# Designs tried in a protein design chat: VH-VL binders against Uncharacterized protein mtre-1 (mtre-1). Part 11

Target 1, 142 residues: Uncharacterized protein mtre-1 (mtre-1), of Caenorhabditis elegans (q09347)
Amino acid sequence: YHQYRELKCSTPTNSIRGGPDRAECHLVLKAEELETGRPVPTGLGCWQEDHDGEEREYCDIVCPKSHTVFISYIDQGHRACFNFITYQVEKRNDEHVLWRSGKCLNSTVNYRIGCKFDDPFETQFKSDNEIFAHLRARARRV
Key: E = the ipSAE of ESMFold2; O = the ipSAE of ESMFold2 at other seeds; V2 = 0.75 times the mean of E and O plus 0.25 times the DockQ between their complexes.

## First folded at step 4 (VH-VL)

Design ga21 (framework fv_guselkumab; at its last look DockQ between E and O 0.04; V2 from the best seeds 0.00; counts 0 for: pae O 16.3 > 2, placed apart)
Fold by ESMFold2, look of step 5:
Structure ga21 (fold): chain C 142 residues (1-142), chain A 124 residues (1-124), chain B 111 residues (1-111)
Amino acid sequence: as target 1 above (142 residues)
Amino acid sequence: EVQLVQSGAEVKKPGESLKISCKGSGYSFTSHWIGWVRQMPGKGLEWMGIIYPGDSDTRYSPSFQGQVTISADKSISTAYLQWSSLKASDTAMYYCARLSEYVEIVWGDYFDYWGQGTLVTVSS
Amino acid sequence: QSVLTQPPSVSGAPGQRVTISCTGSSSNIGAYYDVHWYQQLPGTAPKLLIYGNSNRPSGVPDRFSGSKSGTSASLAITGLQSEDEADYYCQSYDSSLSGYVFGGGTKLTVL
């Protein structure tokens, strides 16, 4: 079974090159790759951690118990986010998060993400309200 | 036509400084990470660190943090590996290698082009 | 020791099939990071052989193939030729080290 996500990160001025302002990200939930999708409220499911002296921002991409997660496309006009250097998807227990660091934190970039599951995604969340509650609970851990 | 050409072999004594080079050509030098890899005599490959020459963003393996300096001069498409005080244990072959740019369902960077290597010998 | 474990050596006669294993952990191969392979012919620099578990760069013969399963990966060489005698290294990314990791290398001897 497949699910898709977009993680849309933008600065106030839509800087592509890593400017002075922090990007804010929101997730878009998609059951099919080409649908418009259902946006998650801005600010849900993202937090900061210090990783070996480097700031990272982590965002839950809502692919719990997925056996395969991949970034199928990254939309940035000028490359400030570098694969596995300043961003990557990381597994934490049953959950998957995308982190960004360095210039990527201050850049407008959109990720297209695919997730594969052994069971239908709807067996884990029956509504978007359950997804939002999950994301709010995660934010309280920060 | 991508080429990484490294500086020639070096014979040094303990305590001396050294700076070896890696010149990239046939691609946009400022838009690819370049890494350094050590191979001690008869041993395997060991990642030392990477640099993005476009802005000099530099990342070190924990084993090499504080032991070497990685730098680049983008005006001449050249990356460097430098020791302030060599030890006999620094005797090894040193390779530079270009880090891949790839977003198509590949989870993890790889080194797609390698320099010919620079042999550094530190004796006595 | 190396983060990724490879057998120190393997051997085979011309025309045979050999495999080289690369075993990692949950912080690298088991965390869905891909495995890449390099061939180092005697006296030469390493050369990219396989990337993204199973992809061959242009110019690499199709008798070289790679696969990944769980925390382990494998390089297979079919139709073994004397020129395949080399050292082979696997490489991945490790999230706990925040860095690139290589296997210890495998010396392939063609009998």
Scores: ipSAE 0.007, ipTM 0.594, lowest interface PAE 12.3, mean pLDDT 85
Fold by ESMFold2-Fast, scan of step 4:
Structure ga21 (fold): chain C 142 residues (1-142), chain A 124 residues (1-124), chain B 111 residues (1-111)
Amino acid sequence: as target 1 above (142 residues)
Amino acid sequence: EVQLVQSGAEVKKPGESLKISCKGSGYSFTSHWIGWVRQMPGKGLEWMGIIYPGDSDTRYSPSFQGQVTISADKSISTAYLQWSSLKASDTAMYYCARLSEYVEIVWGDYFDYWGQGTLVTVSS
Amino acid sequence: QSVLTQPPSVSGAPGQRVTISCTGSSSNIGAYYDVHWYQQLPGTAPKLLIYGNSNRPSGVPDRFSGSKSGTSASLAITGLQSEDEADYYCQSYDSSLSGYVFGGGTKLTVL
């Protein structure tokens, strides 16, 4: 069965040190709980798309400022693809959100098998403009 | 091969101080967290705390914060657990154990290698 | 007290199958932190038996298997042998404690 992980942590998830800081970066939620069971900076979530007769699942995962995110799918038989991004969210007095974006460090097995993220380095958007356009499109649906 | 070797059994009186040791070998000591686990006679395992010897970052279980001190000397690959004033309720077997390698697909570390244990008996 | 709940004892005859349960809460197993299992033979230190819910370290027979569902995990032992007599402990991580938690332990008796 397919499960999603919502990131919460006090330290970057790409730390090779491990330990409690790393464990707290792996908080897991079911897809249906991603936006409602935990505080999220935006209304980003998971969705499914038909791709040549196969249902594929796409999920936007975001981190607080200065953090990276990763996710691993724990059922390796499921075919799922994830869009991983990092961004900084600032709230203005008029309630408009200022976006800043980055990239997620991808090193998990699930980025390497049966997913469009077979090359972890190719999961990065080509430019900040593409990332910001993506996040703005998501924000409009909230 | 990875080994954790602990100091020998201790018999102490209430109020005395004590420091027990755990020496690692066969791996990069400064690159792994070392944990301490208590087992009261006839009881289960209780996590006490951990230390990362590379920078001496220590984390304690809420039940043991202020009760014990965990430290390490990376020059001799040795971690320590110490009490300033022992109580009869500190009578237990104390294990040191290494936290697992960083593995992105495993969520929450585990203890992959254990020392043989140090029995501490505190009695009047 | 222990944070994760295990039955105090379980028993079986040689060749039989037994299961040992480990029940947590929303801050540990229910938060999807993985469950690990340790075997403690009489008079010895604990030894890693299962990690990451279902993975076996080198040298652990395939008679030992682990699984996880919801807020609980199980250790299954098939083809029981007398040398399996031991205490078994589950372990996970707890986000409310920001630390590691153990079950109370289960004593397995092979009749």
Scores: ipSAE 0.190, ipTM 0.623, lowest interface PAE 3.8, mean pLDDT 69
Fold by ESMFold2 at other seeds, look of step 5:
Structure ga21 (fold): chain C 142 residues (1-142), chain A 124 residues (1-124), chain B 111 residues (1-111)
Amino acid sequence: as target 1 above (142 residues)
Amino acid sequence: EVQLVQSGAEVKKPGESLKISCKGSGYSFTSHWIGWVRQMPGKGLEWMGIIYPGDSDTRYSPSFQGQVTISADKSISTAYLQWSSLKASDTAMYYCARLSEYVEIVWGDYFDYWGQGTLVTVSS
Amino acid sequence: QSVLTQPPSVSGAPGQRVTISCTGSSSNIGAYYDVHWYQQLPGTAPKLLIYGNSNRPSGVPDRFSGSKSGTSASLAITGLQSEDEADYYCQSYDSSLSGYVFGGGTKLTVL
């Protein structure tokens, strides 16, 4: 069973090279990779942590219990976002998050993400409101 | 060659409406912010606001919020600055300018290309 | 009142060095935002002169240079020439306004 996500991050000037303004991200939930999808409110499910003196922003990509999560495509003009250096997908407590750091935090970038499950995604969340509640609860923990 | 061409000079009376234009060429119009800058006679430059024509995301300087409307028509690569009711104090030169795109990361955007200016005169 | 402060005027003789200051605050230059400079020749639109504190776009001669320190920036012009007579503006970004800010401008007179 496959689900897709797009994480869309943009700055006020839509700078793709990094800059002074932090990008704001929103997740788009997709059942098929290229459909328009259903947007999550901007900022919901994202939080910041310090990682060895470097600030990282983590976003829950809503692929719980997925056995395979991958970034299938990254739409950016200038490579301010480098795999394993300024971004990566990370598994936490059987959930998956995408983190960004450094100049990637201040860059317009879109991620296309695939998630593979053993069971249909709908067995975990019956509605988008349940997804949003999950994301709000996660934000309060951090 | 990146080029911004503005509409011609305007002479108006207080209370009249006005819409001036800035047509971009030589680059992807929908992928760069366009800003408007006012220069009062004999005075300096003032940032008024910016628009991203790709989705019409518009940001205003606090001094100009509610005073003007910035818009764009991406189908003809044109940005606009509008007044619903001109005042004599709106007499100024108005420039459009493109926010930078570059290879090198710089903290804080700059205006890399400027239009020729549109002189707006509002007189009683 | 400009957010960035520049002297209203400076002057110099041909061949001399002049500097133009640009003083900001902790919400703009002091918040790590770069300073950019524009030259406005009489009767013309502004033109980018320096970006990112010290970078020159193609076609700008080496006698123009910029620097930034703390909450201030400086534009230096060496080997002053009569065609350098213009208004000069600094520009940065202000985090508290979430917007672009210009200095008040400096009129350079070549004697």
Scores: ipSAE 0.000, ipTM 0.519, lowest interface PAE 16.3, mean pLDDT 85
ESMFold2 (binder alone), look of step 5: mean pLDDT 93; pTM 0.948

Design ga22 (framework fv_guselkumab)
Fold by ESMFold2-Fast, scan of step 4:
Structure ga22 (fold): chain C 142 residues (1-142), chain A 125 residues (1-125), chain B 111 residues (1-111)
Amino acid sequence: as target 1 above (142 residues)
Amino acid sequence: EVQLVQSGAEVKKPGESLKISCKGSGYSFTSHWIGWVRQMPGKGLEWMGIIYPGDSDTRYSPSFQGQVTISADKSISTAYLQWSSLKASDTAMYYCARDSEYVEIVWGDYYFDYWGQGTLVTVSS
Amino acid sequence: QSVLTQPPSVSGAPGQRVTISCTGSSSNIGAYYDVHWYQQLPGTAPKLLIYGNSNRPSGVPDRFSGSKSGTSASLAITGLQSEDEADYYCQSYDSSLSGYVFGGGTKLTVL
């Protein structure tokens, strides 16, 4: 827990999408990040939310080739216990727009495997409009 | 050692119901997803669906949604695959398999590390 | 149809190298999901052979290796032996289907 964002935001992305595309994800970031060899938050933001006494962190990650944004939720008390939703990124009028890419089951799979969370990720966001409002608020904070 | 032991072969008629089982041992049954995979005679592997026994969350392949029911009883470490009405096209070997998702690396693994021996289901046409 | 494409058969002589390809698309291997390989000996259940593109479980000899590039993956078998006669399946995850996908399988014949 010493490195607040490193331990929570980079770990999930390290578990997937190895190879050349991880290096290409670093084109979104400063040159210094090439030394890590892994995707990290794009600078679009990470933030914390309190979900009924459970502290969770959301981080957005984008890969230039995949054009997906991963919004990862990590319980501060549990390593690699997380939920995330996959969004596609479109650039419109010089802004990145986050778009939900159809049906995403990744958050439910990752939520339960090895994690002792009581609430499903989906029940914390009762609608797509609530998710979009959350993402818009987060984008303005960056 | 981790083991998945499946119920024995079944011979059925079209229209009959059937429930086959997969019993896990040697690991925490409620901490891993259990998948079901169909292999028709002389054909390849098809993923049918997956269940998390800890809370019975179940996900189906689009091709099998509404065709079968997957369930689990965590008190006896057993997962089930069930048909309400069998068809001749259900004749196949059915495998259960444990999802290998590792706690530290839970996203992107999505593979089966241990497999049951299979249950052959034959439906007369 | 299978979502991942494999050749239906490959063959080789003892001691040779064979390669089995697995071709996907932008929603699976091209979306950077890992590729895993299973070996199915005649009359038996599939067994995990390679996971995470290139890792071997304990007990799998190093003459089996996996690799991935772009939208495709490959399983290489060196020093081919008669005991390697089996069906080989690649498997990944597909974001558009939100599920596990298998290749159609490749029957390896040792001549």
Scores: ipSAE 0.000, ipTM 0.519, lowest interface PAE 14.1, mean pLDDT 67

Design ga23 (from g10 with heavy chain H32Y, light chain S95R S98Y; framework fv_guselkumab; at its last look DockQ between E and O 0.03; V2 from the best seeds 0.00; counts 0 for: pae E 16.0 > 2, placed apart)
Fold by ESMFold2 at other seeds, look of step 5:
Structure ga23 (fold): chain C 142 residues (1-142), chain A 122 residues (1-122), chain B 111 residues (1-111)
Amino acid sequence: as target 1 above (142 residues)
Amino acid sequence: EVQLVQSGAEVKKPGESLKISCKGSGYSFTSYWIGWVRQMPGKGLEWMGIIYPGDSDTRYSPSFQGQVTISADKSISTAYLQWSSLKASDTAMYYCARLEYSGSYFGTFDYWGQGTLVTVSS
Amino acid sequence: QSVLTQPPSVSGAPGQRVTISCTGSSSNIGAYYDVHWYQQLPGTAPKLLIYGNSNRPSGVPDRFSGSKSGTSASLAITGLQSEDEADYYCQSYDRSLYGYVFGGGTKLTVL
């Protein structure tokens, strides 16, 4: 069973190499690869943590209990966002999150993400309201 | 209060260009998709496409791809629908509507503009 | 012809129950996509009436209800009132058309 996500992060200048402005991100939920998708409000489901001296911003990509998560696309020619260096998908218990760090925090970047499940995704959430409630529970740490 | 206010009615001749607008207020304009819907005289509703004003991600119905341009100017909270060369068959009412996900996996058009009547005739 | 099929018209007497059907296919209603309903009063823009198959937004009376089964959906209106005269549209998502689809609309006449 597959679900798809887009994570779209933008700055006012659309820089791909960092800059003074923090990118703002929103998630797009897709049940089918080719569908338009349903955008999550900007900022919902994202938070910041300090990881061993480096700031990271984590975004929940809403792939709970997925056995496989993959990034199928990132903007070609990106100069600030590199896998395993300034971003990565990370599993936390039953959740999957994408984190960004360094110059990637201040860069426009778009991800396409796939999730594979053993059971249909619709058995986990009965409505978008449940998804949004789940995302609201991802409070920023201070 | 969420509002979508559209530009006024238009009377045009075939071959002329046109750009109509939809101004959103009372909510975070850049955080919701805006869709455009056509209603031909005496006919039903047809989805034309959607745009996410936060980054201008734009998606068209295959039936309308290449026939219209959807755009947005987030600095003034306004979405646009544009024709480069109108045809008489473009005569219709055009609505903008906001896509809201809080109660559905695939979203609903929860607020609608008042409509813009476009008449194309000689 | 519309992707979602609705009867062109339906009528009922005041106080009675009326249903409006919305028939789709495996590429839309039958593929787990929700059905939403809109009311368009004469001379006005559409207004959200039912979302997520059966949920009512605040301000919509509970005499309006929705349901979904298989590849079709139904809007029920009980206690029919003259103010209910309007066009009603169902709407879903269709994976073969890559987007949102509407029914052809149903004109409700209160006799």
Scores: ipSAE 0.005, ipTM 0.549, lowest interface PAE 14.2, mean pLDDT 85
Fold by ESMFold2-Fast, scan of step 4:
Structure ga23 (fold): chain C 142 residues (1-142), chain A 122 residues (1-122), chain B 111 residues (1-111)
Amino acid sequence: as target 1 above (142 residues)
Amino acid sequence: EVQLVQSGAEVKKPGESLKISCKGSGYSFTSYWIGWVRQMPGKGLEWMGIIYPGDSDTRYSPSFQGQVTISADKSISTAYLQWSSLKASDTAMYYCARLEYSGSYFGTFDYWGQGTLVTVSS
Amino acid sequence: QSVLTQPPSVSGAPGQRVTISCTGSSSNIGAYYDVHWYQQLPGTAPKLLIYGNSNRPSGVPDRFSGSKSGTSASLAITGLQSEDEADYYCQSYDRSLYGYVFGGGTKLTVL
């Protein structure tokens, strides 16, 4: 059983440094999709796997080459997910994945997942959320 | 006001058992992980493990797995660190600390207990 | 021995600037795990000083600032005061160890 994840990613725009800007993706899993127990179509792929005696769900996250996956924010109605304990992103077999475990695995959570590359202007921003706000504003102008 | 209050200092002999406590107040105890950190005399901080009091889910540092037991009683907002058989090398200050998460940063220990000094000598 | 490397000591005079480094690897700071800093005054428990690389908790003076680059992080203290004399620890997460890691600590002496 593969769980469907809607992954909506912004298209990178060219920066003044001649490279593409960061992209961001929004990953959504609906409770109704979990309840059907039926394979849901996806080009991204999600699967379950054991990790040190704990059941985890892994989902493919595609980032451009030389970009790093990160989580900019999560939206949850109650606190079922704890960073590094019941969810995180990591690199596996030259791909990036999101994993979930415990109560986070059985909860509907909106993950905002971004792709970023080294940017010498990044240090002018206090957080990844500020960076994405800046990039969204730039994308709207072009 | 968030507060973590730990049990008092202990003086033990090698081979004895011990259980020390950390009582949380001023927040939802079942909504945050509690971590345990060891500081040997004159040395730095070492993470031992964490527990989620809502369901007693426990994660240990590899170096402390099997050496100690971490538990919690959510009915009295108290976490515990326990040894079945103490060694002289367990002599240290033990801190409990609350673990905070957000989407914008990765887990930090935002509030700390005052510490429990454990001395093990013959 | 620590997974994150800090200098064992640093010193400065009142009013000066000091910087404390925290060097990690590709499995922790280099894997984009945030760095947090704690201040431990003599005889007291550690206190959160900086979280999420550069954020200050309420009540921490703006003389304290944090930064991160690549596999390393730094804590900067400007306008050094005698009450800043303490041990400072960096902390992150290590994916290879599946756990939280602390630096070895830096003793700051105000001359």
Scores: ipSAE 0.006, ipTM 0.524, lowest interface PAE 14.1, mean pLDDT 76
Fold by ESMFold2, look of step 5:
Formats: sequence, C-alpha cells, structure tokens
Structure ga23 (fold): chain C 142 residues (1-142), chain A 122 residues (1-122), chain B 111 residues (1-111)
Amino acid sequence: as target 1 above (142 residues)
Amino acid sequence: EVQLVQSGAEVKKPGESLKISCKGSGYSFTSYWIGWVRQMPGKGLEWMGIIYPGDSDTRYSPSFQGQVTISADKSISTAYLQWSSLKASDTAMYYCARLEYSGSYFGTFDYWGQGTLVTVSS
Amino acid sequence: QSVLTQPPSVSGAPGQRVTISCTGSSSNIGAYYDVHWYQQLPGTAPKLLIYGNSNRPSGVPDRFSGSKSGTSASLAITGLQSEDEADYYCQSYDRSLYGYVFGGGTKLTVL
C-alpha cells in the first residue's frame, strides 16, 4: 500500500537558494501521488539536532512502519540541497525523517516522497487529528 | 488465538554457536514486528532488538548491536535469535514478543513467547 | 541502571491499595510516548497489563489502573489479592536511544 508526502520548505521572501532567513517546512499528506493533499500546519513535527558539529533540521514525514521510503522528485532552482550532503531521508526505528543542513536550511525546496506499507496506513492513525496531535506533541517536546 | 512458541532450553559451553526460534501463529506473521527481550537471572527485562518479517528490516538496541543476529523465515512464520560465539554472560531467559501499534503510540508487546532458557557454562 | 526508574519493591496487605511508580525523562515519558505495564508472575513470561498509559486489555480487572503525568507514570492496584504477588515492569520508547526501554522492575509482596 502507498502513501505520499510532499515536504514544502519556503523562506519568508520565497528565495530559491540560501537567503537571509531560515526556511520553514510543512508536510502535505497524500493518498495518491499527484493529488493536492491535506496540509499539516507549518513547522509541526520538525526539530533541530547537531550532527558532528553541523546543525540539521529533521522533519517527521509520517511514514511509520514503512518498509520503503523514496524521494520521487525534488523541486529546487539551485544546488543548495544535495543528497547525502545537505539532505537525506533517515530511518529511526519505525519512523522516517528527512533532514536538511547547510545552505539547504535557508532555501526554498519541495520534496515529493513515497512510502510503501504492507498494511493500509489507516491501521496506524485513525484520523488526521491523530496525526496532527502526534506532530504537535513532538514539536512541543523537542 | 495469537501464539508465540519458542524452542526449548539450551545448555551450551562458551564459544559454541546457538540459534533459538520463535514461531508465530493465529495472525498474519509478516505484518507485525517481533522483538527479543533478555532477562538475566534475577534481573529485569532488556529490549534486544526487533525485526519486521515481511521484509526482514531489523533494528538492534545499542547494547546488543554486533553481539547477536536477529532474523526471520517468513515461509514458516519463525523468527530467530542467534549467537556465533556464546559467552557465560549470555546465560539468561530470552523472550520473543509481538509489537502492536493499534490504540497506542509507538506500540506495545501484546503477546509473549514462553521463553527459552540459555545456560552457558564450562 | 534502567532508563526508567521503578522502586525495587512494594508491599501491601490483602484488600489494600498499592502504587508503583515509573520515572523517566523528557526523552521518553516526558515526550509524547505512552507508558505500558507488564505483570510477570513467578516462573512465567511477562503479560501485558496496561497499555497506552491507562487502557486495560480484555481479562484485566478494573482494580488495575494506570496514569501518566509529566515525566512519570503510575500503576495502581486496589483490593490487593495474593495472586497479585509478581514483578511489574513499565515500558516506553526513548527518542534519544531510538528504542524501547523498560523500567528496572518492582517486586510486589502481598503480606
């Protein structure tokens, strides 16, 4: 079974690459890859960690217990976000997170993400309200 | 009825290999994580790791990374815990348990095997 | 030492109420992760007693109850009976360890 996500990160001025302001990200939940989707409030489910002296921002992409996660498309006008250098999807136990670093943190970029499950996604969350509550609790406790 | 049936007790010497098993029945085996939990004599429960038998995705506790191998054979609904070289400190009771997410955040161990006692002595 | 701290033992007379605490941190109980409780009768495997902080599985009497507040959780047993003599473990998830964590266990003695 497939679920899709779009992680949309934008700066206040909507600059394409490395501006003066930090981008803020919001997740879009999709049952089909190209549908408009259901937006999650901006910044919900994201947090910062230091990784070997470099700041990273991690965002929960809500693909728990997924056996396969892939990025199908990246929409950016510049090369501020490079795979394995300034962004990547990382598995943490049964969670999947996308991290960004460096100039990617200050860049407008959109990710299209697919998640594959053995069982329907609704067996894990019964409603979008449960998803939003999960993400709010994470943001408040980081 | 959901059941997890483990292999019988083992008596081994240091340096020997061992593979113990946990057979699931009464549910879709490939759709649930299976965890392994150690209980040393007179001590508490310690999570060792989990495996998703559907694709063999395996995660280890930092305390057990590199010390054991967790695997599964989905064709016979069986998970395994394996040592390549046993130590006396591996003497313990080992449980398998099913991880369930419904109705709870990040899952519970809702069904447990009966345990496999492993004794390692010279 | 366990990530979640429980008292090593508690005791009570038949019919009384006992409480078992489970103290964690901001990386587990103090985050959004639920607390679960297991009962281990002497010589047997653990059995799920309470899940999702306060829910009872089928077959668990309502004299067992759970709660969570701040970085701590609590299991309460009212109307204490001799068959309640067992070890009790709390369990949660820790985001800094990316793994499941158990309390050290509490031995309940019925006097």
Scores: ipSAE 0.006, ipTM 0.514, lowest interface PAE 16.0, mean pLDDT 83
ESMFold2 (binder alone), look of step 5: mean pLDDT 92; pTM 0.947

Design ga24 (from g10 with heavy chain T30D H32Y, light chain D34Y S96R; framework fv_guselkumab)
Fold by ESMFold2-Fast, scan of step 4:
Structure ga24 (fold): chain C 142 residues (1-142), chain A 122 residues (1-122), chain B 111 residues (1-111)
Amino acid sequence: as target 1 above (142 residues)
Amino acid sequence: EVQLVQSGAEVKKPGESLKISCKGSGYSFDSYWIGWVRQMPGKGLEWMGIIYPGDSDTRYSPSFQGQVTISADKSISTAYLQWSSLKASDTAMYYCARLEYSGSYFGTFDYWGQGTLVTVSS
Amino acid sequence: QSVLTQPPSVSGAPGQRVTISCTGSSSNIGAYYYVHWYQQLPGTAPKLLIYGNSNRPSGVPDRFSGSKSGTSASLAITGLQSEDEADYYCQSYDSRLSGYVFGGGTKLTVL
């Protein structure tokens, strides 16, 4: 998990014994990686882990002028899958957050991954549809 | 329809200058990086560099830094690859390709030009 | 030499399965950068075949699949057909080079 960027993950204070645990991971991108006006690659992408012989895949989101947020499942026998994807944008305080969510094919397990971006980024757009189009073009499709 | 159309084949002598082109159409040219890839005869693909046409920001492979110049003219949706002094070792097929960073595409060359064959011999 | 290592050739008969490996290091595939695959038919430009480790562009049949584990990636081709005869290249990003890297290419021969 600790490759090229500082990856900070929350530990759930309330875990359901026998159920999936979840953590929010926040990847801080440096200013030079968030240059305004152009697409900038991040270094993380997707990664895999081997848990007792099972491969599991986790991914981040690439966001222009924002931070990457990834919600992962703590290693307790669970796997995040990106089979059914939905997109949401929500405003929290002075930030906009793009979330993608999905479920595994044979599971009720959910995940969310998202991007936060600031008001100057939003001022480039005249409508919610333009914001969604821009964020979808820049978000990682799994 | 996204297309990248490259200039025609070139036959040059060592020491000559050359500038080849790659014209994009069917998409917002200013919004995607354009990459250049070399393929020596009978060999594999080598990334040379990329340019963002919106502001002409360029990034070069360490192997090609100082050997070529990449530029773009966004007003005519065209990127360029240029040599000030060709060498016989520059004989190769040169491809341009659009670089996509959104979603799972991170660093994907999703559309390619047809290639420009450059032959350098005395 | 290529930063990503592929076998120079693989072969199979029609209807069979072949796999093409792409071996990297801790600075590229092992650093969890995406792996993409390109097909180059004789005399043509490369074409995107697989992106983001395992996704297919529109028009690529499901006979082609990609996977990634550790420092390596694999392209699998099932139900092999004569038109699959081509060179196949993997591609990723390398943090030590701060740039894009291609595998050396694998020539697939359909017997």
Scores: ipSAE 0.000, ipTM 0.519, lowest interface PAE 15.6, mean pLDDT 68

Design ga25 (from g10 with light chain Y32W S95R; framework fv_guselkumab)
Fold by ESMFold2-Fast, scan of step 4:
Formats: structure tokens, C-alpha cells, sequence
Structure ga25 (fold): chain C 142 residues (1-142), chain A 122 residues (1-122), chain B 111 residues (1-111)
């Protein structure tokens, strides 16, 4: 188990070469880490949204099945925005709801982002709305 | 400038072995994948496989796994495509192409060789 | 058949617009893999025409444009000229095959 959030990248041994093995990074979170979150340092391209009259910062996505975030290395600017990711867990009626999505504020286009499921490439969502709808589920009770 | 130069046309009989070449110049040969693409007479393009010359990491199309061998010699910036035993159905134009992964080129064949025509007949 | 489907031929008159479709599935174009296009003039090697769905290499006229939607992509050629007569191929990557896939090719005839 990890005492802190750990960013792991599924990359070739020479990670800068690229290749048919798409470079993907994922975070493995523990329940205690999900509740506290880690603030994203200023300048990393996050956005703010109102939630029940309070502003909240969104910087990336958490999947209900694996707590995994995918970051494509095709655009290094987008990747750099998400080196430090902030998460949130919402509790409703003794259930955990895991969801969040991110955008890079300095990008002229939405980045490709998704979640790992049965197949790492089963993340073919076309919009943030589709991602949010897909991820709004009851968290696995452990 | 980037250039890929392939070996000349070959005329072979079934059962013979063959090794054709693709020499890269004008870029870092060891830092880019090289792919091989077959085009049967009057037909479309088929990807056969790729190699990363810097570490000889080689990936094959399922249709060509075990049918050909792809290799590279980084000391002379040359990639190779080899058959141990040719068949008449191997008659085709064979292209090498550089596979680019930087930025928006992710998975793009950006520079192509002129092609090597291989004719296999009795 | 090819994993990516293209019409075998299209035709148009000089100055007209033609569109060449490339139809894939959820394992390739629908799985976020980009689509690239190549032009093959008679007797020559293929040449990169469009990369990353919609970008043009240096030297490619802006008459050529690409787009992608869902599981399909399209190449549009406006102001059609006789020198555009060629075979056109789309290309992507397929996760189920773990490999690069080409469309069957489309022969463009300028009438």
C-alpha cells in the first residue's frame, strides 16, 4: 500500500521515444488520500466551479473502478498541467461517489483524458459531459 | 533533409531467401521507428511491422508474424526486411517509412522510401 | 476486407469539391486514435498529406483538409485539379490488433 499518492506511468523503458505503447500515467489512491486531496500548485492550469455556493478546484479525473487517470503524452503542455492532481470524494447516503474531470486552462483544445476499466483503451468519451456521466456511480464499498 | 533510400528491384524464385534494405539519412536514425509496408500489384497498403533501431525493439502485424524478419544495423543507419523462403504471393512493392511520434504526428508515417519491387516467379 | 473502409473510387470535375470517407470502429478511430492521410500519385511512393486528423505538412495546399467525427474521418479536396488524380489512403491504429491499419484506398478521377 502507499502512504501517499503515487504517479505511475506505463511507458517504454526509454520513455521519451514514444511508440505504439501509448504513454499513460495513472495514480493509485487510498481512501484516506481521497478525502484530503493535495492542492495543485499555482500555475498548473486548473479551473474553478461553484458547488453549493463554494468554489472548488478541478484538475483531473478519478475513475470509480480503479481511481486511475490517463494522461496522453502527445501534448506535453497538457501533461505538465497535471503533475500534481487534486481529488475529491463526495458521500451521499453512506455511499462514496468518485468523479472529477480536468482541463488545462492554457490549452486551445481539450486534452484527451480517460479512465481505466477492463481495457486501458475503453476510454473513448468525446466530451466532459460524457466523462462526468460515465464516472458518476457508487464507489466500490471496501 | 530526411531521406530513406531502398535497395533495387529483385527477381526471385519460390523457396529462395531475400533481404532488402532501407537506409536513412538527414536525421537521428536511432531515435525514430522504421516501418515496412507492402503493396500487392493493384492493391492497397498493408502494414507489416516496425523497428526502433536504437534498441532493436520490433513489432509485427499479426498477418506477418513469422513470415518475415525485420532488423536494423544502426552503425550504417540501415533497416532490413528478410524472407527465409519466398512464395509467389510475396510479389509486391515494399516500402519503408519513418514513423513519427512527436507532438501531433503521433503514429504518422511522415517520410517514405521509393519502394523495392520484389517479383517471385518460377 | 480492410479494417478502415473507404469508397473504392470518387470522381469530380475541375474546380469542384470531393470528399473521401474513412469508416472505422470503436477499436481504432473511435478509441481516440488519430487519422492520417496519404496521397499516392501513379508510379510513386505514398506521401503524407494530412496528419493528426486535420494538420497539413509544409507544401500541402490548403485545398486539402481533414476532419474526424465519432468512428469516421473525411478528407475534403476543394478546387479540384487534374494533378490531384491519385490514390488516397487513410491510416490509424487499432488497439484490438495492436497495429497500424490502412484504409483500402480511394482512386480519385478528375473528369
Amino acid sequence: as target 1 above (142 residues)
Amino acid sequence: EVQLVQSGAEVKKPGESLKISCKGSGYSFTSHWIGWVRQMPGKGLEWMGIIYPGDSDTRYSPSFQGQVTISADKSISTAYLQWSSLKASDTAMYYCARLEYSGSYFGTFDYWGQGTLVTVSS
Amino acid sequence: QSVLTQPPSVSGAPGQRVTISCTGSSSNIGAWYDVHWYQQLPGTAPKLLIYGNSNRPSGVPDRFSGSKSGTSASLAITGLQSEDEADYYCQSYDRSLSGYVFGGGTKLTVL
Scores: ipSAE 0.005, ipTM 0.542, lowest interface PAE 10.9, mean pLDDT 68

